# VH-VL binders against q86i44: the designs that were tried, part 9

Target 1, 197 residues: q86i44
Amino acid sequence: MSGQNILKCKKCQLEITNKIITNHNSDTFHEQCFVCKLCSTPISDPYFTDKETGDFYCAKCEVIRNDQSKPLRESLGFCSLCYKYFRQNEDILTIDLERYHIGCLKCTICKKGINNEKYYREKMTSKLSNYCCEDCFEKVDKCNGCNSMTLGQTLLAMGKNYHANCFKCFKCSEIIKPNSPYSINKQTNTPSCQKCN
Short names: E, the ipSAE of ESMFold2; O, the ipSAE of OpenDDE; V2, 0.75 times the mean of E and O plus 0.25 times the DockQ between their complexes.

## First folded at step 1 (VH-VL)

Design z08 (framework fv_pozelimab)
Fold by ESMFold2-Fast, scan of step 1:
Structure z08 (fold): chain C 197 residues (1-197), chain A 118 residues (1-118), chain B 107 residues (1-107)
Amino acid sequence: as target 1 above (197 residues)
Amino acid sequence: QVQLQESGPGLVKPSETLSLTCTVSGGSISSYYWTWIRQPPGKGLEWIGYIYYSGSTNYNPSLKSRATISVDTSKNQFSLKLSSVTAADTAVYYCARHEYGSWYFDLWGQGTLVTVSS
Amino acid sequence: AIQMTQSPSSLSASVGDRVTITCRASQGIRNYLGWYQQKPGKAPKLLIYAASSLQSGVPSRFAGRGSGTDFTLTISSLQPEDFATYYCLQHNSYPYTFGQGTKVEIK
């Protein structure tokens, strides 16, 4: 069998199943992953990449985020989500060495700002995470494949929730992609992909 | 403001294909899930299926053999085709929006009545 | 498919009344439930998402409660514009399924 193409988004490391965006280096991305972090417009040359976050910035927004006109606020750094300076005496939420304004991170379930008290994290990739507040934590389902929290959109299969990359063929362990056909072994109650039927 | 508008023939003959288009105005079709929902006169709501703007689809199993949803990002439109229609397909058809990470339909079209009759 | 059952199917109420509508799922859906209001001839409008979160622009007299299989929508003081049909929707499992609707009519 030849001609099978499996492409991954360089930014989020998840598979690209439909529309592919390529940059000048021939790297591939989901359309939603190749946008300016500040203005949300599709990226075009010239653009800049933040090496720590992997986020992209158009030329205009790179100037905005690097505005050096406020030295005292600059010493506190930038919020990693909105890329604006922290103000003096402002509370800062720090997660994995990234800093955020209180309220810039939103609970995926209730959409309220995450406070400095308690929150829970679902790590989707090395670059992406979902968050939920303490009040929503007890209501969160676990992924049936990896047994971690499911905060974002999930694949619903066999009556159970899975992260998109956690629903796998029992026989070959390859990911069964969304909208791909699969069979259920009635004796073991396990899924198998088309090629393993 | 973003608006959705359904369009298509209001009358379809039995056994033919029902074809509807939803036009998205005031905003981009990108980065959203787009859904079709129907409601027979005097009855409740039934989810038909969705399409992510990239082309990925999912359908109600009761309609999967007959339903096809497609998207045209260049025209800011998405469409529903339902084949082999019968009187049971007579309904108001709505298009709606669903955001990734959200689990609700926050924006709806006004609906378009499709009658299946000879 | 998950069956969503609303109770009552209809009710009569007066302005100022407290109204409670229930929605039961045939299996656990956690908090993946929304409430929608539909007025005659109009598209449904989202009121509550994630079982208990009030949609922006929706009056605070609307409140959602519940988790798992049992959910309620409460209108603390019914207003004239609240006479409508209310639907619950589960989006935990494909296909997404609506309840049969609860019609809130004037007494």
Scores: ipSAE 0.000, ipTM 0.416, lowest interface PAE 20.4, mean pLDDT 78

Design z09 (framework fv_pozelimab)
Fold by ESMFold2-Fast, scan of step 1:
Structure z09 (fold): chain C 197 residues (1-197), chain A 124 residues (1-124), chain B 107 residues (1-107)
Amino acid sequence: as target 1 above (197 residues)
Amino acid sequence: QVQLQESGPGLVKPSETLSLTCTVSGGSISSYYWTWIRQPPGKGLEWIGYIYYSGSTNYNPSLKSRATISVDTSKNQFSLKLSSVTAADTAVYYCARDRPTYEYVWGSTPFDYWGQGTLVTVSS
Amino acid sequence: AIQMTQSPSSLSASVGDRVTITCRASQGIRNYLGWYQQKPGKAPKLLIYAASSLQSGVPSRFAGRGSGTDFTLTISSLQPEDFATYYCLQHNSYPYTFGQGTKVEIK
């Protein structure tokens, strides 16, 4: 007997009394049941369903899970460079609160893997950094403004290398751009932009 | 040439802690990972764990609850402590050099130098 | 843990014989496989690394082949000093695991 509208989660088959999520097929789910199994992110198109378990996977995680034959260490998540899960008994690196397979981080100079040793980082952007092992750090040129390594493009100014953002006017602290005019105070060996000289 | 030498008591009583030290000569301890491996009489080899000179360790899960590896860079030594020993811990214990710190696992030469081994008997 | 199985567990051979030892991994280990020789009362000695690379100072009669799960060590012309126990090691993942050993005995 019925005559009432009963909303049940398609995944767990239990009654939905809270927020209802619907997919493109008009199936209904608990909010916590319509998430990617690997990354726990709410599902959006395109997504994939495992035929044996009924679990959902976003497009990124479907690629990741298809590559994996060894047991996962899900508590550790996945590598931030290659986006593959850490496997049982696999060693990892943690740098800047991100986790990496040991071989995924390589010294920019010698190309060898960084293995939980002392390393040096040159920040290029918020999402991109160059890494250098200790031995190579002693051999690379340093930025005269920030005293950090210069693995990317540099400015040669006053006979010295600078990151583009590190060559600044001594008086106003504004960045002196490539090919922009500037003056050198010979007594202090400091640069001044056109506005400040 | 790099040489490794194990030292420590050859007899340990059941329930006590086995303690061994490996002395490294002829090379820098800071450039490599270092490991302990054991072999019960008449049986095969079992990897115990490794240490890097910074203190980072990894252990065989079968021994993780009882094993502790430490390093003393001032003496160029690394050591193994294995607690709550039983007769099953009777073995020849080897120290060995593992992979270089600047090289990834693929193409590495694991255990390219070994100590001579020291027999530890667990008996009352 | 990855299980390493060697075959045979023992064999008898004569000087001059060609000897082949096999090692099988329970999971793919790429080429992260080493071969070690152990003589009675002595520490193991590295013979082959990266499945097929001969360690410096090791005679050329030793050769390693294979990748993935199936590996072999071949001694092309057995010498008196080659009577020993041989072990394979996977170092693809932790814990590192050795095979049970293959004893090469005089016939």
Scores: ipSAE 0.000, ipTM 0.421, lowest interface PAE 18.8, mean pLDDT 78

Design z10 (framework fv_pozelimab)
Fold by ESMFold2-Fast, scan of step 1:
Structure z10 (fold): chain C 197 residues (1-197), chain A 121 residues (1-121), chain B 107 residues (1-107)
Amino acid sequence: as target 1 above (197 residues)
Amino acid sequence: QVQLQESGPGLVKPSETLSLTCTVSGGSISSYYWTWIRQPPGKGLEWIGYIYYSGSTNYNPSLKSRATISVDTSKNQFSLKLSSVTAADTAVYYCAREYSSSWDYYGMDVWGQGTLVTVSS
Amino acid sequence: AIQMTQSPSSLSASVGDRVTITCRASQGIRNYLGWYQQKPGKAPKLLIYAASSLQSGVPSRFAGRGSGTDFTLTISSLQPEDFATYYCLQHNSYPYTFGQGTKVEIK
């Protein structure tokens, strides 16, 4: 029945038998192993890793360590979009634990850089997200289920666009998957899955 | 080409303050780390400290209580003051630029010619 | 403070010889190491940065290797202008520390 592998801490390589901490790369750690090296506080976002030692540093301690450790290039890291190193004194945009050059994050519609502006995000399942600026947000089609923007691939149902996870049965709220049968109540113009017919 | 030139008294009496200035020419003082290094006669090199052009400093702990590094961007200069000097502070003093940039170039790439400071009565 | 130990402290060599100087750190410094050349009465000159990167304008006969705690500087074919004292410098941690120097003198 139990055929699962034992989870090991990426930092110490020993079995995790109690509380498991997971980072955005799906690496697992002992709670006591996922702490800042300088202040011993549990790691929170954003965090930094010393490539040689594997030690973690919180944002506050990275400022202190960066002042003590040159070159700054390794401490500052690189952009998750263009994969080029950050320059000294360059402003860094941090979104969901990933760092970007401000100019690298572009509106999907107008292609202009998103710099110190309001932006809107359409989250995709694969860690890929579409972004748009405030001006373009007002112009884009919205998902008929969640009322959020539709910049990527959508499901066309009942003459309207939906995110894949937003086209739901009116009666049971289950997701109606692409190419799955459903019926329309002609009086209310609402969809229902085969189970609810 | 960027050039650095040390200036200041070559003789300082014991217990007084050693004061040196480094003049930067051929380029701006803004955007680099500026460092002081000394070399006692017949001995090796010793790092004193640095100043980032914005005013942030770091010092060798052995000298921290006596050393002060400052920068004057209007004159394109940075300076070292070392208080309470003794004969052990007799050395050639160098100023240097530490280049730190986005593309893995780090080092003390431009140096002054050095100035000998003798501590004697 | 991180101690930087160079070996040998001095060596005698002839023009055309291959010369190797070692530098050992008392703890890990990654690749935050530079090599500097100093001729008598002159300021030091940067030869190698980031342990292995040749500074612009420095002849290709100079090569740096190593990471962590063990580093080497090699001069593949010694020239008359290469007789000097060589220093390693770590800038991983404060204070920055130099090795004691290796004097390369003519045999």
Scores: ipSAE 0.000, ipTM 0.419, lowest interface PAE 17.8, mean pLDDT 79

Design z11 (framework fv_pozelimab)
Fold by ESMFold2-Fast, scan of step 1:
Structure z11 (fold): chain C 197 residues (1-197), chain A 123 residues (1-123), chain B 107 residues (1-107)
Amino acid sequence: as target 1 above (197 residues)
Amino acid sequence: QVQLQESGPGLVKPSETLSLTCTVSGGSISSYYWTWIRQPPGKGLEWIGYIYYSGSTNYNPSLKSRATISVDTSKNQFSLKLSSVTAADTAVYYCARSGYTYDEWSTPYFDYWGQGTLVTVSS
Amino acid sequence: AIQMTQSPSSLSASVGDRVTITCRASQGIRNYLGWYQQKPGKAPKLLIYAASSLQSGVPSRFAGRGSGTDFTLTISSLQPEDFATYYCLQHNSYPYTFGQGTKVEIK
């Protein structure tokens, strides 16, 4: 009995007192707020939402909009990490020909943004890479197999850290899988898989 | 202050290629669209085409078969070539920069213009 | 291509007069319209962008209005330096098209 249940328009954030329009996501709008940005006609399926502005476009106007804004949107591009478009006049961080929003690239260890400062990269077998800032680089352990830094998950074997694909049999060079049995030659301090022992 | 200056021959023979260069000073050519516009003596303005600094172009369909716009970011210049010219191509040629609004969906407008250069097509 | 028609093609007015120039698009162009001033022997200069936004440095006596197909440029109190030809330009569709121009002659 305290207060009123007020429906708010998602577009303008003001109370809806007249006809309520609901989209496929159950979002509510004033009738005048759920219109195509270019032609001002009421939206109906199919329609498109601009990811950067939140504006709506009918199917016809989406074709027109993309033709006329295509050079600007395509030229500005999108962040390789978060996959969101760059804004006009936004500062962009460029690393290895890929572009990122300022602050999207973060140190794996301290979680601070890497913004035009010195950084170090751990390459993974996937397309994913881990990064750390200069201050954290001094403190990271190195893989005993490849001598590169380790920022992600590692295999602990023979008292040392390895990338999963770097712990190999000394005799056959096959990867020794996690929790797989292996033997140690104590004279040479090298691992051998079961097949080679 | 951003300034644009057109340069190139003022006289071109019929059937030859008209070649003009626009030099940008006081600002970088990068991150903008650059356009060519012409005006025949005593007549109105006609848009020719544009280029984005990355090389993307768009042309007026009436000129697309003959017009080529290119950009040289190292020299801060962009250029227009118009092939197979006739007397109808006699005009003052302007280069201009396309600016954009921030709160719209980047509505273009031409905010800086060169002084224009007259090109006469005659034998 | 979108045809842009200006009215009148020319006019004569006295200093201090209110002058209105109209521009009509053959199809809807929203607010993707600019107004440009060209003085004899000079390059055009941007006055108004996005139909109604005054360009920095342009005197406040210039005002643009309209949307869709019908647009106006108004000079509230004509000055001697306003002798020029005025052009509208639509940026809604390729090719960009200019109106034919309106020549304003003082007195």
Scores: ipSAE 0.000, ipTM 0.420, lowest interface PAE 18.5, mean pLDDT 79

## First folded at step 2 (VH-VL)

Design g12F (framework fv_guselkumab; at its last look DockQ between E and O 0.01; V2 from the best seeds 0.00; counts 0 for: pae E 14.6 > 2, off the site)
Fold by ESMFold2, look of step 2:
Structure g12F (fold): chain C 197 residues (1-197), chain A 125 residues (1-125), chain B 111 residues (1-111)
Amino acid sequence: as target 1 above (197 residues)
Amino acid sequence: EVQLVQSGAEVKKPGESLKISCKGSGYSFTDYWIGWVRQMPGKGLEWMGIIYPGDSDTRYSPSFQGQVTISADKSISTAYLQWSSLKASDTAMYYCARGPSYEITVTFGSYFDYWGQGTLVTVSS
Amino acid sequence: QSVLTQPPSVSGAPGQRVTISCTGSSSNIGAGYDVHWYQQLPGTAPKLLIYGNSNRPSGVPDRFSGSKSGTSASLAITGLQSEDEADYYCQSYDSSLSGYVFGGGTKLTVL
């Protein structure tokens, strides 16, 4: 087979013979090669590449390695969105357990700032949320499981839009994961997981 | 059915270590924060801290920072509250409670929708 | 002293209405954070009663209602019943403490 039929790791240029990790540009990597150089965590967007070494840095560690003011501002904490440390006397927006620069947190739809005004949040993980201002909330599609808005990562199931954790087995109420097999009761239009089927 | 089941009551002496547990069932354990709340005898509720078992992100109330350790083992859907050296003043009821999730909320600030039955910890000589 | 202030006790006769106040500050309720309420029956764990100022979870009777105004919130209980005798806690978030805060609790006595 020609060389272009063999998958090579973009980081180390060696053949990938096991698990293949793909980034948003369709580059392929060994699992152990697509990690942050400083903290070894798996890389996800956003990430940074050192042009001289080819090393990857997660957003947090890129800010850390480039922050000339770190010794002075380390105790003030950092923004949960841009990962830059807060400056002395800077206004800080605190939402639940997360802190942000004023103006860093924006509506996912209209990109206007969330500035201690009414907002709606779609939590995806402990570290990832989408936000929606009041005006945009009235116009957005809803999850067919909970009837709340869907802004971020969603599951298309039974021809309907769901949050990742809102598509549940009718019989046991366990979440039916993306790409997991399930059955549909045609009379009731209800899903059943593998275990309950 | 969403359920949080805590480990049984403990009787300890000052200086001893202790680790109590909270097992979640009936929901996706890794997708919800789990908080710990202390209630001293005859007193009100005090938030101690919270953990997201999906990535172990852990936050502490300033009053409890450095006094306890919160952890989780997502493979068995269990959160833990841990002391390295108990004091008599640690005598209290300790609750775990399910906190924020992936769900879209219209609330400004989260709430605790399901609570464990509590673990009574008694520290005395 | 609690970040959110509640009266230590309230009382009412069966069938009457009572209210329980929850007073905060500019770093919590006054900053726009919602207020949630919990009922703790004697010897039991707290139970969510009201969330998002005024919403009832499934299974909570409509005789329980909540409201928020300015830096304060209120829980109202109508048609008071003997089983309502419990401790009631308000809860919010405080940006200056970067954490969840509870009121000191209110013991409701049904006369």
Scores: ipSAE 0.000, ipTM 0.480, lowest interface PAE 14.6, mean pLDDT 80
Fold by OpenDDE, look of step 2:
Structure g12F (fold): chain C 197 residues (1-197), chain A 125 residues (1-125), chain B 111 residues (1-111)
Amino acid sequence: as target 1 above (197 residues)
Amino acid sequence: EVQLVQSGAEVKKPGESLKISCKGSGYSFTDYWIGWVRQMPGKGLEWMGIIYPGDSDTRYSPSFQGQVTISADKSISTAYLQWSSLKASDTAMYYCARGPSYEITVTFGSYFDYWGQGTLVTVSS
Amino acid sequence: QSVLTQPPSVSGAPGQRVTISCTGSSSNIGAGYDVHWYQQLPGTAPKLLIYGNSNRPSGVPDRFSGSKSGTSASLAITGLQSEDEADYYCQSYDSSLSGYVFGGGTKLTVL
């Protein structure tokens, strides 16, 4: 007699005999257990789980929680990506002057968490940087202009990828923006902006 | 070896015309931009204009547009900067400098990797 | 006044690290245009020191480094030497002017 696997609620650990709620992780809950801790509303996507308590929070209540945690963020520091405060003795990643939870900063390619070991950062002119783990680095396309990895949005021209700022008119040096008209010199295989055509 | 050699120092009076030269050697003169940069006494660098000797495409700084003429003779690998009527305020050191090739310009824009020794122009009454 | 803003002077002792800032705007550095740096020794023509924000031409020591962020760029000199005493200029391109622009220059004094 294949022992009927008793479905248990992941939150209260009791048997579920009535309506079963299944989340995106295939975890099962009592209907009354899968509710927001603050407003007691049944949980719908998106929702958040407190890592320490395991409590669920709806999107609206999560905003409230974030506001309430402001003093803690100021005192303990916070992750530059998720903006949650750091817990005591929590391992963090520090890049330049920014601090991150381990796992928050992810490889743009494989989505694995970046740790303190080895990572690569895309050269960007913006404050936002894309990161790549060591495993994915060799597989990432390089910008035809600067020869650095392309992790974010690129401009495809002449069969090659360019960072947005690495694609300029060969005559006047103007950056050719995405979706802007340009011409290609067939002899030199270089782009010219509309003004220089 | 890449070299830019400029013509000698000039002493002129206001109202006179002047043409100074910059001769390139050690590279394909027609494949690189040549720029002119002014440096007034005790002052900073000012971009004046740039010319591509291969096709004589010439670009000027708005501040110098109509004030000077930039030209090139590719047959003798020489670029020129000229004034029709000099002013006392034109007293300065003038540098020619090589810009990048088209391929490099696409990526980095223009910078100046080789410079002439400069031509001192003095305009006084 | 120069489109790119540099401090008029910086100083440091031998062996120290000094930085020279180059502040632009949304039409030049902030627009994504690369910053180049030149060194001008007293009585000489300028020399290319850094191109493309952080690249060193051959012959330039690794003591010299460049960076760019936002609307500003920076030249850093580590292990300052007496021979580093010179004027330094940043240069970029400005889309509003449709032309190349220099900073005002920074005089570096080695104490």
Scores: ipSAE 0.312, ipTM 0.696, lowest interface PAE 1.3, mean pLDDT 89
ESMFold2 (binder alone), look of step 2: mean pLDDT 92; pTM 0.946

Design g12L (framework fv_guselkumab; at its last look DockQ between E and O 0.04; V2 from the best seeds 0.00; counts 0 for: pae E 20.7 > 2, off the site)
Fold by ESMFold2, look of step 2:
Structure g12L (fold): chain C 197 residues (1-197), chain A 125 residues (1-125), chain B 111 residues (1-111)
Amino acid sequence: as target 1 above (197 residues)
Amino acid sequence: EVQLVQSGAEVKKPGESLKISCKGSGYSFTDYWIGWVRQMPGKGLEWMGIIYPGDSDTRYSPSFQGQVTISADKSISTAYLQWSSLKASDTAMYYCARGPSYEITVTLGSYFDYWGQGTLVTVSS
Amino acid sequence: QSVLTQPPSVSGAPGQRVTISCTGSSSNIGAGYDVHWYQQLPGTAPKLLIYGNSNRPSGVPDRFSGSKSGTSASLAITGLQSEDEADYYCQSYDSSLSGYVFGGGTKLTVL
């Protein structure tokens, strides 16, 4: 079945025969044409458009491209938090495979910068982490599921504090989401989801 | 234990298509990038590209963009390297290797900690 | 050719120290990207030897060490053993190519 409406990609002006991407102005694009110019990730709100070229930039890369020292510092890499390029001979904090300016990561409790000295990390999701300095570590509550600190968003279940991913059914190990129904074995104080009752 | 098991050796003629596989086990397959590396006979290692099986984000070396297709089927924990039309110059050993986890960008200091055994592809007329 | 330059071969007697250089540019090692090293024993897949310039994964003896300075990196092997005879590759990231780059490889011969 041939199409009655030929849709053209606003970026490249060619016919769209596959998946159609539509922006907030009802312009249509190929999937590969509605991507960030610098990092090639698919564009989502908020995004930025260069008026002269029509190129799109994600929020991260808009910060990077507006760094006026970019030609000199482009090969030095950029901070994973503020997205600005490093300066020559700058001290760098490395955590896992990511690099940060000294002081860009802050303690969740006291907001002082995390440097190369002792700190504590809480992974919230694969994209989010919270950090805690040594002094504030003594003040923090512990997750009753994993016994690690709770710095960010937590949930209260069975009168106790948990990470979002640490409140699980005793029988099937599936996560019991906030406000989801569950039962409690009174003798062991263990939760069960409704499926495992 | 972490393992990457690749499909067996292939003998092909120029112009034929080919799809070789890399099955990951012993870890959360969708949480790590998988890279492909070529080693031509008697030569060094060349990075071809990398895929994140969790969402199929795929990135190619400029030298290999348009030359091969990298894909994954997360339901069976398997990554693929595919040619639509083989050339004699594609004769090489091909390795898959586990790259960084999802949380870490591919633009910073990443290494390949576990490697498959390799798939020898021979293309001759 | 390869983006990172290594000597094609190095040799040493048992018990001696050898070094393998890895020379890059301002778009890779000189940009602050880490250098990793792989050992490829004859007939086998590469194995991670050094990561993050100088770190050893579990099972790699401390006679293997790595360092980085400026646009170059170096792998040092002390107390050379016959089992160290292999090909060695450095690896980094290159911002100009937007990708991982390997050195050309160095064949180590134990005399």
Scores: ipSAE 0.000, ipTM 0.426, lowest interface PAE 20.7, mean pLDDT 80
Fold by OpenDDE, look of step 2:
Structure g12L (fold): chain C 197 residues (1-197), chain A 125 residues (1-125), chain B 111 residues (1-111)
Amino acid sequence: as target 1 above (197 residues)
Amino acid sequence: EVQLVQSGAEVKKPGESLKISCKGSGYSFTDYWIGWVRQMPGKGLEWMGIIYPGDSDTRYSPSFQGQVTISADKSISTAYLQWSSLKASDTAMYYCARGPSYEITVTLGSYFDYWGQGTLVTVSS
Amino acid sequence: QSVLTQPPSVSGAPGQRVTISCTGSSSNIGAGYDVHWYQQLPGTAPKLLIYGNSNRPSGVPDRFSGSKSGTSASLAITGLQSEDEADYYCQSYDSSLSGYVFGGGTKLTVL
């Protein structure tokens, strides 16, 4: 008798004898166990799991929870990406003045969680950065302007990628904004702004 | 393109009932909260409440709790604001606006990114 | 009285920089909730101008910028243009009220 692997509910750890709910991770649940903690509605994608309690929340209720969790965020601190509060003894990644859950910050290329290991950062603005893991770094295209990696949205010009702030007039070094007119020098293959044409 | 289109202007008398509408298009109507905002003549914006059309979960501002009813019909992508008995003080412009939804990047405290054109309600004897 | 306090009016000449303040309390801005800004042109519906303290939606010029510090937020407009004449509202969330809150609005006049 091929030992029928008893399916257990990941939530309550009891045997599932009735309807089996399987999520995208192939975890199995009782129908009554795979429900939103706040509204008791059956869970559908996307949903969120509380890391501390293991409770499930639907997308709608998660939006509300973000507002309700303010006291905990103030007391425990919160992730600069997802804005969820940190649990006790939770490992966090600190980059400059920003704190992140381990795994919350992801490589832009492979979506692997960034941890305290070697990583690369593309600083787009004072507040916005993209991140790249060590494995993907060598495969990432480089900006023709600054020769640093391009992870986010780039401007394609003359067959090359540029950061938005790196696409500059070769004559006056002024940034050429998207949709702004510019000319290409055919000899040097460099852009010139309208003023310098 | 995301659009919220509201019903036309209303002229009513005190004591009358009224139901105004806000129809969403260009997005998944059931996935975003819809808020109602009042603006009395020459005054500022006041949040009244919000509804999640997906399941009709409704939240009210304390100032408007019991004063109005917010509802939605997801089959026609329409949200409603209604009064059982209008007062002269209900004279105002009423806006519907798209509120929060599921997002990977969240803000602390939601905002309204798209607004209807407004419905003017005039209540006079 | 609005939960968030704004000056009733601000004025500037074309090309100038103007700033609109939004003062909250420990239950809203001071509690860490983000501040959002709306522009309302005369006779029109409000439009989202800034979200998340300092982010600009698509189509909003970089002349508009937002910041937040402590219990207050600020909207700055550089290179003021005639079309900027409008009412501006800050908005946040208040935990004590369990709801969204708006400032009283600021009328910007371009001289």
Scores: ipSAE 0.000, ipTM 0.523, lowest interface PAE 14.5, mean pLDDT 85
ESMFold2 (binder alone), look of step 2: mean pLDDT 92; pTM 0.947

